# Ledger of designs, part 2: VH-VL binders against q54fm4

Target 1, 189 residues: q54fm4
Amino acid sequence: MSTAPSPTITSPTQTSPVVINKSLICQDSTVSNGVQIAIGTVLHPRSSIIISEGAGPIIIGENNIIEELVQIVNKSPEPMIIGSNNLFEVGSYIECKSIGNGNVFEPKCKILKNTIIKDQCSIGAGCIVSEDKICENNTIIAQTQNSQIQTTSTLPYDHHSSIHMTHLELLHKSIPLFHTIKKTPILEK
Key: E = the ipSAE of ESMFold2; O = the ipSAE of OpenDDE; V2 = 0.75 times the mean of E and O plus 0.25 times the DockQ between their complexes.

## First folded at step 4 (VH-VL; framework fv_daratumumab)

Design s12
Fold by ESMFold2-Fast, scan of step 4:
Formats: structure tokens, sequence, C-alpha cells
Structure s12 (fold): chain C 189 residues (1-189), chain A 122 residues (1-122), chain B 107 residues (1-107)
């Protein structure tokens, strides 16, 4: 079989609007049977969404960005529910009960068992959200020199969401040019 | 469960103004692009304006640019269309509609309100 | 702007017959085309998105096909409730545009 086709670069004037009408699941990602991924969500190469033996399904909403080496794992018999417009940055580990909308998980953070992350939260790089924790809307967890601190965001959600959608639009245009995409009608909903 | 309800239509003189509202329920409003689509009596559908989920991007049909302003209040789950310098040819039923997926993405418009009639005449 | 031309303007058929509706774009819209059904006094209803994907709750008798500039909506066997006006709509470029509509009426 031949190598993947060479990418085609389109003029910027021909790319408006950016149409996001499917999920983009890179060939080198790992996705368990029983995972449901809604339209627009992007899985980068070497990301993993795993249902452990005997565990419940993982249901992921729209327009999430799941970067390289991210692991989302359900080890619970209950469903894991993830909302929309979340950004999971490189190497983050997610073993939550549920995640809402518009959250940012910075590189190598860990979200442990049975946690609930609501909306518009920001979990700092390398931070750990302990088991059974509930993060209310607009929670910021950040690393200081000697510990983690928790505060409330004062930035408007529209500022964060605008950045996220610009990033998502770029990924929907650029990823298919450089990566092989899985043909997975079953994973779209 | 998912519902869109328009209001604010009515009779207005040429050159006048109206503000339409669309109250939404049953979905995460800020996650979806919204559109206004109109239909003149006995005519086809005409797209008027669209707004991203955050409200950061707005788009308009050429016939309404500079006269109409689309906006949204995500804290109140409400979409608006401010219509200024109204003309007889703006007479139509105005529908608000939810994009099928995502803030910028419009697969199509999967949920529509009942429409509100705007009549521009003397 | 991208102009969508639907044909025929009116399609007169009997229940049980196959309906084939055409939508032609003035320039390529790839697969970024939706089909809607509208009955008098009602809001439009989404039937098909991305040229060939059936929306939730839409009966299997409705199917869409095509890409680029030529698109078809097919109703394999008309039911009484299918007599309505059908619109295509592109979302490939701004402004969004609709075709002028095809009326499917009882012969």
Amino acid sequence: as target 1 above (189 residues)
Amino acid sequence: EVQLLESGGGLVQPGGSLRLSCAVSGFTFSSYAMSWVRQAPGKGLEWVSAISGSGGSTYYADSVKGRFTISRDNSKNTLYLQMNSLRAEDTAVYFCAKGYSGWYSLYGMDVWGQGTLVTVSS
Amino acid sequence: EIVLTQSPATLSLSPGERATLSCRASQSVSSYLAWYQQKPGQAPRLLIYDASNRATGIPARFSGSGSGTDFTLTISSLEPEDFAVYYCQQYSDWPLTFGQGTKVEIK
C-alpha cells in the first residue's frame, strides 16, 4: 500500500468558515469499544481513552481537544461523563466521575478517582486533584513553590472559550493534512 | 426538553427599530452557535445572521449588514437580534435556530423556534 | 455568495412513488450541505446534514447523496406526511445560503 497522501495546503481566504462537522480520531490513538465521542472532538496521536475490564462506558461531548499522551480511563462500573469544549493538554491523566464544560487540564495534571469537575475550571500543570474531590465552577488549581493552591477564576468564560474554538478550528484544518484519521462512524453521535 | 421561543416581533414603520429575543432551554447554550433565519410571506428561507457560542464571532447576510446586530447573553440563555433602519423588504417571520454542533460549526440547524412575525409598513 | 439552485420547482407525485430532488451549487461546497422539510405554518425540520447523514428521528426512506456541486435528496416511497416544501442549505462559506425550495405536492 502506498504512504499517506501528501497534505494539501489551502489559501487562508478559502478556509472561512471553519466547518467542524465530525470528530477527528488520529490513527495512532487508542479508543476502547463502548466509548462514545460527540461531533468536533479531536484525539491527537498517542492519546488513549480506555474502558477497564468490567467498567462502564465513557461518554465524551462535543469539541473537546485531547492531546498526545493524554489518558482518560474509566475503572468504575458507573459511566464516566465528560461534557463539551474541554482542553486536555499533553500527558494529563483523567480518572474522574464527571467533567462539565469549558475546562482546561494543563500538561501532566492528574484527576483521580470519583472526582467531579464542573465548568470553567483550570487545573494547573502537574497538579493532582485528589479522589472524591468536587471542583465547583471557575475553580483554579495551581502549583506554588511548595504546594498546590485553589482559587476562583476572575477571567470571563467568553475569553477562554474564544481561544478554545480558535485552537479547535486550527486542529480541524491542520491535523488531517499531517495525520491519518480513523474512519469511525460508530464513535460519532 | 430542548426549546427555543422567539419574541419581540410586531408592526413597525419603515426606518424604525425592533429587538427580537430567543429564550432557550434544555441544552448548554454557550456551547452552540445560533442563527437567525427569516421567511417573507410566501417566499423561501433566508439566512440573516449567526453568532458563535462565546459571542466572539458574528456573521451577517449582506442585506442586513450595518443595520442588524446579533448578540447573546449566555448567563440568561437568550439570543438577540437588534434590527435598525427597517425596510419593507425586512417583513418576514424570523426564526432563531440552534446549530447542530459546536460554536462555529453548522452541520445544519437542528432545533428551531416557532418564529415571530415582523411587519414593516406604514 | 454561493447560489443553490433546486430543481424541479414543483414535483407532483402520488403516495408510494419515489421522489428525487436536486440541489446544485454555483461552486463546490464539498459535503457541507443540509436538507430541510417545511410544512405550512411550521418551522423547518432538519432531515439530512453533511450531504448524506440522517438527522435524529428521520425515517429511513429519506436519503441524501452527492458532493461538490451536485446533491440529491431521495424519498424512496412517499407517505402522506411527506408532501411539503424541501430546502437545501450550504454551510461551506459565508454567507450561509438556502436554495429556493422544491414543493412536493399530491398529483
Scores: ipSAE 0.000, ipTM 0.462, lowest interface PAE 14.8, mean pLDDT 82

Design s13
Fold by ESMFold2-Fast, scan of step 4:
Structure s13 (fold): chain C 189 residues (1-189), chain A 122 residues (1-122), chain B 107 residues (1-107)
Amino acid sequence: as target 1 above (189 residues)
Amino acid sequence: EVQLLESGGGLVQPGGSLRLSCAVSGFTFSSYAMSWVRQAPGKGLEWVSAISGSGGSTYYADSVKGRFTISRDNSKNTLYLQMNSLRAEDTAVYFCAKDYEGWYSLWGMDVWGQGTLVTVSS
Amino acid sequence: EIVLTQSPATLSLSPGERATLSCRASQSVSSYLAWYQQKPGQAPRLLIYDASNRATGIPARFSGSGSGTDFTLTISSLEPEDFAVYYCQQYSDWPLTFGQGTKVEIK
């Protein structure tokens, strides 16, 4: 396809690098006490990261994009570990054991209890990853007319990574212009 | 208040076709998955089909796969079920149902229409 | 597909008594199980989702329990309006499936 980058990304007015040095958490998101979120991760309005009563912590890595109505819920006494550079699209439900790096969870997909999603996987819209399932690197789960199919991607991760980072940079620039960001209360000292 | 209203049921001959509609109000239609569930006379509930909020993903029970098509028009707040190659065993009350709202986007169904009767007989 | 088996098929009780309804899955559904009530001529009504969470407006006498393959719906003290058919439903995997139903009838 075209070798030239999108004009909206590469225009002269948009060429200044965006420095990502913190997570970006919208005021309307819900995050349980005990959740750890690394630098660069973006939580859109109305997203939720919930530790159920008596459950273990949720630890989320760098540069994840967690969109509106996404629910990440730990109901297990064991920690839930999520890596870096993952995209969770609108309304996806995540109750995994662990997720690696560079994965895409398309809208309204469900990742059920005790699943392990490794790296560079793509889970299609409305698809269900059943409990205890392990998705190896580069697994694609997609909806056809009447069935859910599984295949393996041979595409290089750096192509996907480039798109993800461009998306993340745009969000770090645009979200603060239109949404209130969560602030830690200032304790006077 | 959330409401679902089915229409389009009736008497049809074996091998015929029928299209059901479900008009919705009281919620943002495109944000919720929808299902069709049927119940044959004197029998239990049978899930038929589901569609994602955007309409991009559809799912079917094996008994209707290849014969029924679920679709939605988010601009008109309407869910559809196109039923082809109908058989006597498709005779049932057909309900449309909305995915559960609130804190969870699970496939539990919190609001149901009143149902529309489809009778397949000669 | 995941098969849900409900027992008993019919439960004959008097108002004020405790009702205990069982639902067994052919494979683990974790907690992804709902319970519905259906009265003659009416659409089903959601009672319980995620095995144990009461839906909005459902009286406290209804409770759900269980995980994996064995689930229970309990009505602590039957009211006249509780005599109905009850269905369990799993949403752990496609296709979605219902149990065959348990009829709770007046003795």
Scores: ipSAE 0.006, ipTM 0.493, lowest interface PAE 13.8, mean pLDDT 83

Design s14
Fold by ESMFold2-Fast, scan of step 4:
Parts: sequence; structure tokens; C-alpha cells
Structure s14 (fold): chain C 189 residues (1-189), chain A 122 residues (1-122), chain B 107 residues (1-107)
Amino acid sequence: as target 1 above (189 residues)
Amino acid sequence: EVQLLESGGGLVQPGGSLRLSCAVSGFTFSSYAMSWVRQAPGKGLEWVSAISGSGGSTYYADSVKGRFTISRDNSKNTLYLQMNSLRAEDTAVYFCAKDYEGWYELFGMDVWGQGTLVTVSS
Amino acid sequence: EIVLTQSPATLSLSPGERATLSCRASQSVSSYLAWYQQKPGQAPRLLIYDASNRATGIPARFSGSGSGTDFTLTISSLEPEDFAVYYCQQYSDWPLTFGQGTKVEIK
């Protein structure tokens, strides 16, 4: 249950899936020139996608969720490629070489330079993925008090995909109600 | 205006416990990771523990794992370090420190308290 | 853990001279390295972050360079207030680690 005056949000039904044909980029997010973002991706308020001076482009796929205070930054002259259906939770820092599809980056995790995160990985809250590391499909990294541990998930991706789709549909309905969305020059031509 | 103020240090016997506090002001506490760093008399700096802004993630140096617990109360703008099973080698000045805020989080430390002395002796 | 080795342990110089301090990592830390200054009885002060960026309020005579495993802090012309202990620190991996320090003292 919730307490007033907090807003309450109801989830959409999944019997008739909604077609998502646009990205939602909040006006107070920061996005560098040269960043490409595919259809459906949501940038929450105070998220940042930054190309450093002299760095290559950042290319982001479809239906990603990039939450508040997330920083995605390319400092490399090589392009940074991010796939589709990834969830970047509050305050995560991303300076990878590439990320595949269906990954979850829990709050305040750090993905350092030249890393490759493939598909269906889960990076735990506050965890650090060291530079040049490769995380194969279904890798789970979690923090314990004694160390940061790595294991492999056996959960089917279709379950994660359904949860992600529901979350994305809710954001596409709720964010425009509470936040100003950026107008792109292309759409106003 | 940004300030960190440590308290709770003192003399304690080996095997004893002590709780340190760090009161913060002048910034949005919940938005920043915090660390404890110690320095034994005449020695260098040693990182002890860190906690994420939300408190959801904690990290420890191998020398203190299982004995020390870092925590925070974001409603009170206070960072804590609970120290159990203290040893003579834990004798040090303990500093609280704020993670640097530039355009990314790095667990480098831009604002430090003055430190509080913990002495573990019989 | 990543071990940082600073050299020399002590650097004896006169005011106006150039100081060059080294920090070597046991494995690559990319640019995730900071430098701190500590004066007796005081808390450390951040000088340099991300290997080469000066922190706010730090004089231009301080500069950092390097990447990977080899890093240098340079003080172009020592002022009296610069005689202190200097520490490097990496934030590339857990646990966070500091070098053992380099003491810059008057000759």
C-alpha cells in the first residue's frame, strides 16, 4: 500500500500489448550531440549520456530504461554500442565498450572502461565491473560483505522480457504525465 | 558550507566495541557514497569501508570484514561505523569522506572530516 | 587487491624546485586514480582525480599524468606549503587502495 500524498500508478494490462513507436527523453536529461537512441528507450529526469571531447559516438538500441542519475559516458575514440531491452537503475555509471540485450544494472553499479557485457546479465547494486572484463551471457555479479562474487543465471529470458515490457509500458504512460518531454528538431520540421 | 564531523572515538580495550558517527551538512547526503578511511599513528592511509548513497551496497577492506559494519541514516544525515572485536592494530584516526561529484561517481574523496581517534589498548 | 607502489619514499628538495612523484599499480587501473596531499595533523586534500584532472581550487603548479599502471604527480615549482605527504589512490576495483605515500621534505 501507499500513503497520501504519494501518487499511485496502476500497471497496464498485457492481454493486448501496446505498440511503442517513440522514445521518451525527459527535458532535464543531458544528451550529447552524436548520441543515437532507438525507438522505445526511456531517459528519466537527470540521466546523462555524454560523449567526451574526441570520443566516438554512443549508439543505444530499442526499449532501454535509463533511470535518474544514470551516467553513460564514452571517453574512447571507438563507438560505444548498447543493445536493446536493458535496465539501468538509479545512479549506475556506464563506461563500457559494448552492452548487449536484456541486461539489468542495479543501482550505483559501475561498468568500467573497455568492458563487454553480453546478454541477460545482472550486475548487482554498487558492484564494480573492472576494466577490460567480459561478462558472458547470463552472468550475475553480486556483492557480499566478504567479496564481489560472480555466478551464472539459469532463468529463462522470456520471464525477464515480460517484466521489462510491463515496466516500459508503464513508463511510456506515466512519464509524460509528470515530466516535460524533449522536442527534437527533426519532429518539428 | 559542506562539512563532515566525526564523533565517537576514544579509548577501548581489545575485544571491545565502539560506534563512530559522521554528521554531514551542506549537500544532499543520500546522493553520495561515503567512505571510512583510517590512519594509524605515523602510517599511511587505509581505506576501511564504503556505502552507496541509498545504503543498499556496502564494501569492506579484508582487515575489517566480519568485524565492522558501515551504515547510514539518510533522514538524519549521519554515517555510522560499528566496530566490533577491536584489536590493537585498529588504533588509528578514522576519517569519514564524501565521494567526489563530478560528471560520474568514482569513490574518490573530495570532502573529508577532521577525523576521530580510536585507541585500542589494555 | 590492487597494490599501489609509490616512489620515492622520501623526496628532499628546496623551494622552487620541480617535484616528480611516481605511483605504480600492480594491474591496470586505466585512469581511475586520484592524488591526495596531507599535512601534519590535517585531513587529506584531493588534488587530482581521473589521473590528470585538477580538483577545484588546486593551483596550476600541480599536474597529474599517466594511465594504466604508471602514474606521475608533478609539482612544477615547490612552494613552502607544498612540503607534505602525497598519496595515490585507485578506484578501479574493490577494495579501494592507497599507495604508501611519498614525503616531500625540505632539503
Scores: ipSAE 0.000, ipTM 0.486, lowest interface PAE 13.9, mean pLDDT 83

Design s15 (at its last look DockQ between E and O 0.08; V2 from the best seeds 0.00; counts 0 for: pae E 18.1 > 2, placed apart)
Fold by ESMFold2, look of step 5:
Structure s15 (fold): chain C 189 residues (1-189), chain A 122 residues (1-122), chain B 107 residues (1-107)
Amino acid sequence: as target 1 above (189 residues)
Amino acid sequence: EVQLLESGGGLVQPGGSLRLSCAVSGFTFSSYAMSWVRQAPGKGLEWVSYISGSGGSTYYADSVKGRFTISRDNSKNTLYLQMNSLRAEDTAVYFCAKDYEGWYSLYGMDVWGQGTLVTVSS
Amino acid sequence: EIVLTQSPATLSLSPGERATLSCRASQSVSSYLAWYQQKPGQAPRLLIYDASNRATGIPARFSGSGSGTDFTLTISSLEPEDFAVYYCQQYSDWPLTFGQGTKVEIK
């Protein structure tokens, strides 16, 4: 675990490290008992993370951005695990088994039950990832006029974490100005 | 039902090599950093190594730097520790532990395996 | 390297008593300190992270406090299962380090 910059790979010696110390969960979001949300993750208003009757927990990693009207629902008795640095854009629906890191779920896409999304995937607006599908690293699912297509990204993702982190920092500064925030991280309920 | 299962421990001669594995289930492996922590018989805990979820960042205790290599295969949900140039002082139970990424993490190591014994003896 | 010094080395108490364990860092670790419990033959168990937050499933009798260099783990009323070794661990700077442990044993 690393919580501080090292002397050999840090910014100039006159700078302080940047630290995000909490998750940011808007009061008018809906979060079931049994959901665990790690530091840095932001839940926008009217988003929901729901554990259905008889279903297992939902574990969400760090620094995710969960936009308005996103629905994350576990209906399986198995735990649902979502990694870090994912962007869930407005109205997307998530019923996966697991999601890795650095993925983008564009507006109104649907990730259906028992799916596995690994790392650095991009799921296009309105696209559907069918039940039991496994999306390997760097998978792009996009909608054309005629069909839904799948390809593998050929572009570097070197700057994705920087862009994501900049977006996240803006949200941590701005959202408390306009919304009531649930108290500090939900580690138990 | 999160589970970490270490394997690969055993008896080895000084100067020898050994590779430990940690099989992971019950969570999205690529979402979490991992650490190795060891405990010599009758002694306290010593952190050994850390790897980020992507595998892009690794760190080592000075006592093992240059001899041990941490790695992971996210497609197989498996963490590894390659141990080379083993010494008697490397004798310990080795635990893998689920950890958290980056300097913005405030969590500790929240899930641990049962440990695997490495004995380095002439 | 940040050295964590735990005191006392051994704490002999009876069930129902209050235990107070100290951890002192050689330089500031801010709030980046965790506490672990370890019973014989078992892996460590996370109790407290970020100096004062109880980990999931940890009973309310465990509490942590402190910031900077001085940290305390308090067990308000010892239960039979609380007799174990306790370690503090800093994650402020590399390498990560543990204290040497405090053994809490039955008087």
Scores: ipSAE 0.000, ipTM 0.449, lowest interface PAE 18.1, mean pLDDT 83
Fold by ESMFold2-Fast, scan of step 4:
Structure s15 (fold): chain C 189 residues (1-189), chain A 122 residues (1-122), chain B 107 residues (1-107)
Amino acid sequence: as target 1 above (189 residues)
Amino acid sequence: EVQLLESGGGLVQPGGSLRLSCAVSGFTFSSYAMSWVRQAPGKGLEWVSYISGSGGSTYYADSVKGRFTISRDNSKNTLYLQMNSLRAEDTAVYFCAKDYEGWYSLYGMDVWGQGTLVTVSS
Amino acid sequence: EIVLTQSPATLSLSPGERATLSCRASQSVSSYLAWYQQKPGQAPRLLIYDASNRATGIPARFSGSGSGTDFTLTISSLEPEDFAVYYCQQYSDWPLTFGQGTKVEIK
């Protein structure tokens, strides 16, 4: 290849029940050499995880969902560390220093350089977390009619964790049939 | 199976208020973003407002910003549109619509209600 | 705001013919584009999302293509039930916008 080798192949359909024993990387995703992705993490088609020239590695934890057109880019010489059970929704841009666990990044939000997002935060659709900011656990950033505001969530983490794992399990069943799942709504339980 | 049912439309005078409701069944409501889309008689589609699955983020068309408020009650599986300071130009069929697949994801809108007519006239 | 321009405004064809509908965006929407069909007195029906993905239950004769600013909806062989108004819609940036519509009418 003229470009660096990357793990962008899509795995075959899993047996029932669903076994989450590997990360699931779609063939149309782009992953730089030096990126480390832990078990269970799903990369949708057209997602990108990019280490810029001279930048440090990107280390991504378990059971993350990285949707289409999400860009995760490390431009810093320091490592970028992302934890587990995070949901990155369509078109979000991530240039953080670090992200913890159980966070939701709603569509087209932007997380700018040297930012630290801890645990159980929710960054609203189209919202921007400015450079050098720290979001403590349970931070909600939301867009209102007038402005972008910040509040604190009191919802139980167990509830959010259960929803995330159900979503992840569905993706591991369906992503090998991605073109079909993009045409089919989430199956009823 | 999956169904959206709008209600609350009717005739109202300019400057009046009206609240639309959209009752949802057949899917996990809190998992999907919702929109209101309107269509004036004989005209095309116009997006009005959006709310994320959690209710944490809202967006509005410039023509309704400051006058309309979108909200949702995930415990009651119901979407709302509070319309204040109504104008003749707000006359339209109002549709609620579910975002296609995925938590808070912005795809096309795959399930639509039948619409409810709002007429603003003196 | 992103303006979507559909062409032609009206397309007069016979059953069995191919229909090609265009949608042009004033700036790039990547692949964040959907197509809808609307028949008189009915709600819109999603045909295509993410530029080229067919929605559940949509016949294979409908296909979408394009990226960036230029998009096409193709109906390979028109059936009687396909004579309707078609709208493109972008969800790349706020506010969400629709094209003005293309009416496919019987010749």
Scores: ipSAE 0.005, ipTM 0.516, lowest interface PAE 13.3, mean pLDDT 82
Fold by OpenDDE, look of step 5:
Parts: structure tokens; C-alpha cells; sequence
Structure s15 (fold): chain C 189 residues (1-189), chain A 122 residues (1-122), chain B 107 residues (1-107)
């Protein structure tokens, strides 16, 4: 039984620095017309950004990471504004009024309608942010065995930012190697 | 109509500083990336600096890195270029330019100002 | 940096003739290439983006083609107003770079 030599996957040593000059939208993501996505933002496969009928536009800032099965939905006639450098992890549901910068939304968390998330917040896995809630800067919501708790972070933002950028660079490098990328939508002028 | 109007150019001595402004109208300023491009007399185009719509990302040519700073005030619909430690080789017409598509990525520069002349001479 | 080399340096033609301009990149820029027209004393005007897409308001006689390292701007039939300098520009990598330009002049 001749054991066929396992093909040495020579990972292409991409020695060239990763330049983030585009949004990266996977082909199998769903994006409604009227959604604006800034440079650097990454939409993973099976993510969705949906504008409901009669709802306002969704504007997403720079360098966001939107992972698999994430759902961002605007049902309000008002615009939904998402800032920059946010991480939306697998299966999170977002129906907010606005999100600031540098936030982390852990897996399967839910942000309900008319919610405002400011900057540098962390929403724990499976946690639910109630309707009309305002999360001030550095808010941490976490799940305990029996309840959700809320506290305020005292950690410097800079550390989180560096990790996020490294992650982003990796995604921009790797995703096109394994996934088909959508052509960037041309905005009608 | 989309309009870009540069100002702030002039004569400056080597080592001096200037601040260029680009006033914009006719479009949602915050939705578009902007660039500065310069052209020395009788020469070709040279990209100088880029700033994203939100201002969160900036890039510079090596020739100006550490000396020039691009910024924007979206509330005032104005793009800026702070130029420090100016050199004779910085002598050029400086154009502000609007990105074609805005939020998504670079697609070229579809609207340009008429430019402002910067002359660095002793 | 990515160097863009345009050819020819000067193209002398008559109105009604076909103009073909070349832009070669030192490395692949995919389709992230734009073409500009500049007339004396004027700001550049965007003609083509993403190698082959005409910008808004650009006449059909202008067309772009190519990918990777080799690109072409074609003017199918030169009009008097088309005599100008043409620049290619890449936005695939930082820094953004322009070609040195091709002058299209009247014969």
C-alpha cells in the first residue's frame, strides 16, 4: 500500500506587505443596496447586511471585521451608522441605531433595535443588549451563570487596536486565497 | 456641481511651513476619500497623500513622510495639508482630488481642484 | 513602489486617427489602474478607472483595456480636444504612483 506523499502545501510566502486599500466582501455574503462599506472592512462568508423595506441606509466605517453568520439589519427609517475598527464575531445579531469605534461583539450576542453602542465596548457571547439602551464608552457586558453583568473597562484602547489591525491584515492576506471576493459595488452618482 | 478649491499656496523659504486648504462643495464630503497630488513645473503628476472618508486612514509618499500631514474637517467640508520643513523639490502645483467612489475603496480621482502653487525658494 | 512606464513618450497624430497608449507596471496591479487626461494649465480629468470603466461623462471614443502589468488606453477617433497629456495611475499598492505621461500632439 504505497502511501501517496501528502502534497506539501507550499503556502505562498507572500513577502509583499499587505496593503489595505479595499473593502473585502466575500461572494457568499449578502449586502443590500444602499449599504456603504468603507475601506479595510471585511465581510466573511455567509455574513449579511440587510436594509429592510422602507428602512434607511447602513453606513459602515473602516476596518471592521464582520465574521460568518453575522447579521446586521436596519429596520428603521433612520440611517444605521457603524464606526470603525469593530469586531463582529460569528453569529452576532445587530439591529442598532448606531455603533461607535473599537467595539467587540462576541459570538451570538444580540444588539436590539434603537440601541446605541458608543466606543470600546465589549458585548459578551450570547449577551443581549436591550432595546433603546445606550452603552457608554468602555462598557463591558458579560454573561455569568445566572445573569448578565455590566461593568466599565479600565484597559487602554491601544492594546486592542494593535491586535485588531494585526487580525485585519491577516484577513486581507488570507481571505482572497480561499474565497471569491465580490466586486466592489459602484455607487450610482 | 462638485467643486474643489485649493488655497494657501505661496512663496516660502526652505525649511518653512505652509498649510494648504481645499474647500469642497456639491457632495457629501465625509463619504469620500481625498488625496493631494502635486505637479512640479513642466513635470508629471506625483501623489502626495491620502486620507479616508472618516479620516481614520492616512498615507504618504516617502518624499513627504514625516514632513507633511493630511487632515480633514468633515464639519467644515475642508481638506488640509500641513507642510513642514519645505524643500526646493516641494515646489509644485498642489491639487486636491476626490476619490471616485468614496467609501468602498480607491477607484481613481474623479474631481480635481485647479490647484495652488507652492514655491520653495531662498 | 510600483513603477508605471508609459509609451510612447509622444504620439503625433491627426484628427480622426486612432490613438493607442500603453502603460506597463513593474508588478501586477490587477485591474486597479486609472487613466487621466490633462490639458495645459488645467487639472487632470479622470477618463478610465479599474482599467476599463469609463468615468461619468467620458465619451465612448475612450476605452481602457488590460490587467496585471499591461494596460492600454485607446481613443478610437481623435477629436481636436483630445490632444493632451495622458497619465496612468495605479491604486493597487502604496504609494500611489503615476506614469510619466504620454503627450498626444497634433501632427
Amino acid sequence: as target 1 above (189 residues)
Amino acid sequence: EVQLLESGGGLVQPGGSLRLSCAVSGFTFSSYAMSWVRQAPGKGLEWVSYISGSGGSTYYADSVKGRFTISRDNSKNTLYLQMNSLRAEDTAVYFCAKDYEGWYSLYGMDVWGQGTLVTVSS
Amino acid sequence: EIVLTQSPATLSLSPGERATLSCRASQSVSSYLAWYQQKPGQAPRLLIYDASNRATGIPARFSGSGSGTDFTLTISSLEPEDFAVYYCQQYSDWPLTFGQGTKVEIK
Scores: ipSAE 0.052, ipTM 0.679, lowest interface PAE 4.5, mean pLDDT 90
ESMFold2 (binder alone), look of step 5: mean pLDDT 93; pTM 0.947

Design s16
Fold by ESMFold2-Fast, scan of step 4:
Structure s16 (fold): chain C 189 residues (1-189), chain A 122 residues (1-122), chain B 107 residues (1-107)
Amino acid sequence: as target 1 above (189 residues)
Amino acid sequence: EVQLLESGGGLVQPGGSLRLSCAVSGFTFSSYAMHWVRQAPGKGLEWVSAISGSGGSTYYADSVKGRFTISRDNSKNTLYLQMNSLRAEDTAVYFCAKDYEGWYSLYGMDVWGQGTLVTVSS
Amino acid sequence: EIVLTQSPATLSLSPGERATLSCRASQSVSSYLAWYQQKPGQAPRLLIYDASNRATGIPARFSGSGSGTDFTLTISSLEPEDFAVYYCQQYSDWPLTFGQGTKVEIK
């Protein structure tokens, strides 16, 4: 019946709509053949999305932020599916089975083989999510002095979503000013 | 209000030269890539040339490379197309167009001038 | 260069009818495709960019879809002012190229 909304995203602090109408893939990132990346997702310089020999495809959703030195690697013959609005911070290593929506992977965390991360999870800096683990919605994993702990978040999704969209809008504005973008025919120096 | 106003078209003999201008207003000119697109009488659109916002990068269709030069003067808010060694097949209406999101990548051409007719004949 | 082929060349319809226009690329252009409307004696007008995003001021009856090599422009219910020539254009690689156009005319 109704038409889907325009992909235009409006920040509450902006007086004009910010249009996010394509993925932003830095030329010095590494992306394997067979990787599918949906609209709005940003790949920072020196990030890598790799399909190992004989492995299945990697399918990445909308409006993800994949920072420098992040490695997303599929070594499984099954597809790796990543949802939307996820933030992968510097140096995180991702070898999951699937990731849902609205998750935050803090710097240098490791998500190991066959792991399922659902929605609105936060994986702390340097933390390791072991093989075959399932993280339910709103799971928080954090490093203490002696060990990793797991708790549940009570923050509403709207709060995290707003911050993420503001960050994404800033990246779509700033990254092309400093880096060459893949499959973009005219670039500013 | 964003406006593009072209000028410089006219009748020219084969082998001659002509310089087109496009005066712009209503936006920060240096922040956007600019294009020249032409349309021969009764035919479709043909992209001719593009220039980055800073003027540091220029691009040309193979049919005009070596004969046409795109340039811009950001201090005067004006885009130019210098056309040399003109041929009968260069006869067309020439449009200048603003890139929709030009500070980093081409999205599409959202604002166009009215066009200026260039006729190359003896 | 990337060749864009539009079909049909001419589409004869009445006001109120749905128009569906096709654009096929000789190789993948990802989502880097725009649609333009041109009326006689006028400059082209941007309708859709990045395959599916409506440009500012474009009525909701215009929609774009597709990715890779197969793209569609749909006008859900034709208004009298919609009878025009429509062009697709790719910006995936140099040189930029346009399709040959589809003329939407009154039956």
Scores: ipSAE 0.000, ipTM 0.449, lowest interface PAE 14.2, mean pLDDT 82

Design s17
Fold by ESMFold2-Fast, scan of step 4:
Structure s17 (fold): chain C 189 residues (1-189), chain A 122 residues (1-122), chain B 107 residues (1-107)
Amino acid sequence: as target 1 above (189 residues)
Amino acid sequence: EVQLLESGGGLVQPGGSLRLSCAVSGFTFSSYAMNWVRQAPGKGLEWVSVISGSGGSTYYADSVKGRFTISRDNSKNTLYLQMNSLRAEDTAVYFCAKDYEGWYSLYGMDVWGQGTLVTVSS
Amino acid sequence: EIVLTQSPATLSLSPGERATLSCRASQSVSSYLAWYQQKPGQAPRLLIYDASNRATGIPARFSGSGSGTDFTLTISSLEPEDFAVYYCQQYSDWPLTFGQGTKVEIK
């Protein structure tokens, strides 16, 4: 992946195939001082990544998609570590200890404190993952009208990774056309 | 505490090959893109190549495309530059450089190694 | 490729004087421009990123300004350690490119 921080506006002939060479942080998102975001990660408008007073840093890996109204909050003095290729859908609340790679957090789900979510997990819309829970690789949590169920997925990583990268490429192409991108880090005053 | 140490430079004949290494310490290596930048004797800086934190994406200057390959081993905190089909014009001090500690995007190169000299001569 | 042209090639000044260095891009780089200082035998040192933001540990006498195609690095009052070569670098588009450098030397 290239690391040019901001491509000039280019025609499709210059950017096809789509080049992921930076993180895309929309201007109206909120990112605390002490947050580290690796290349390729996209923060949609009105998303927030917040370090509470006295809390440790938040370290986010590559190629994550963080959608509108998503809140990622560290209230622990320990670092919060998030891996790569995760999709956080609209309105999700994340207060985990750590998240691995290739996970999907469906709309309005809540991941409560000290939770560990490993790789390739899918947390269903509106589901609540309780405090201190550990979700092993390929865990699926789904919400019905009256209950929350847990199963295990056997789908291959390659399939999900391909879909995610296609989505990420589309966002890197389309976001700069419709949204203003932040160019400097948020600094504490 | 944050350090980049290049090695592997030396004298090589035109058409030869050489592999440079950059040993990294003091930061989470896999979270940052890494660059190679060179400087010919008495000349200015020339960007050579970059590799993303995961190693999944690379870019090269036109002068080195097809001849040089950038790579990294995140388990060993080491960056590499494999140089093939070397030409006299590749003679330069080669620096490895870390992308700035950016929150939003890459802002420039904030940590540099000391450089390693590569001389391509008959 | 975006070409960066620095001027003047050499700037001869005395300690205490103000230095003004120019960098012009062949096409707009927005604010995606950095400035580096390099002393003989040493690696470059990042001074300014995103056109006007001072890097950590860089003295207040260094300031950057400009946008689009015209950029300036200003050293308000030269100290002895400031006599060096200065490079601008754009990171707006591939490939990344540097200017040819401006040498600030003692008069």
Scores: ipSAE 0.000, ipTM 0.468, lowest interface PAE 14.1, mean pLDDT 82

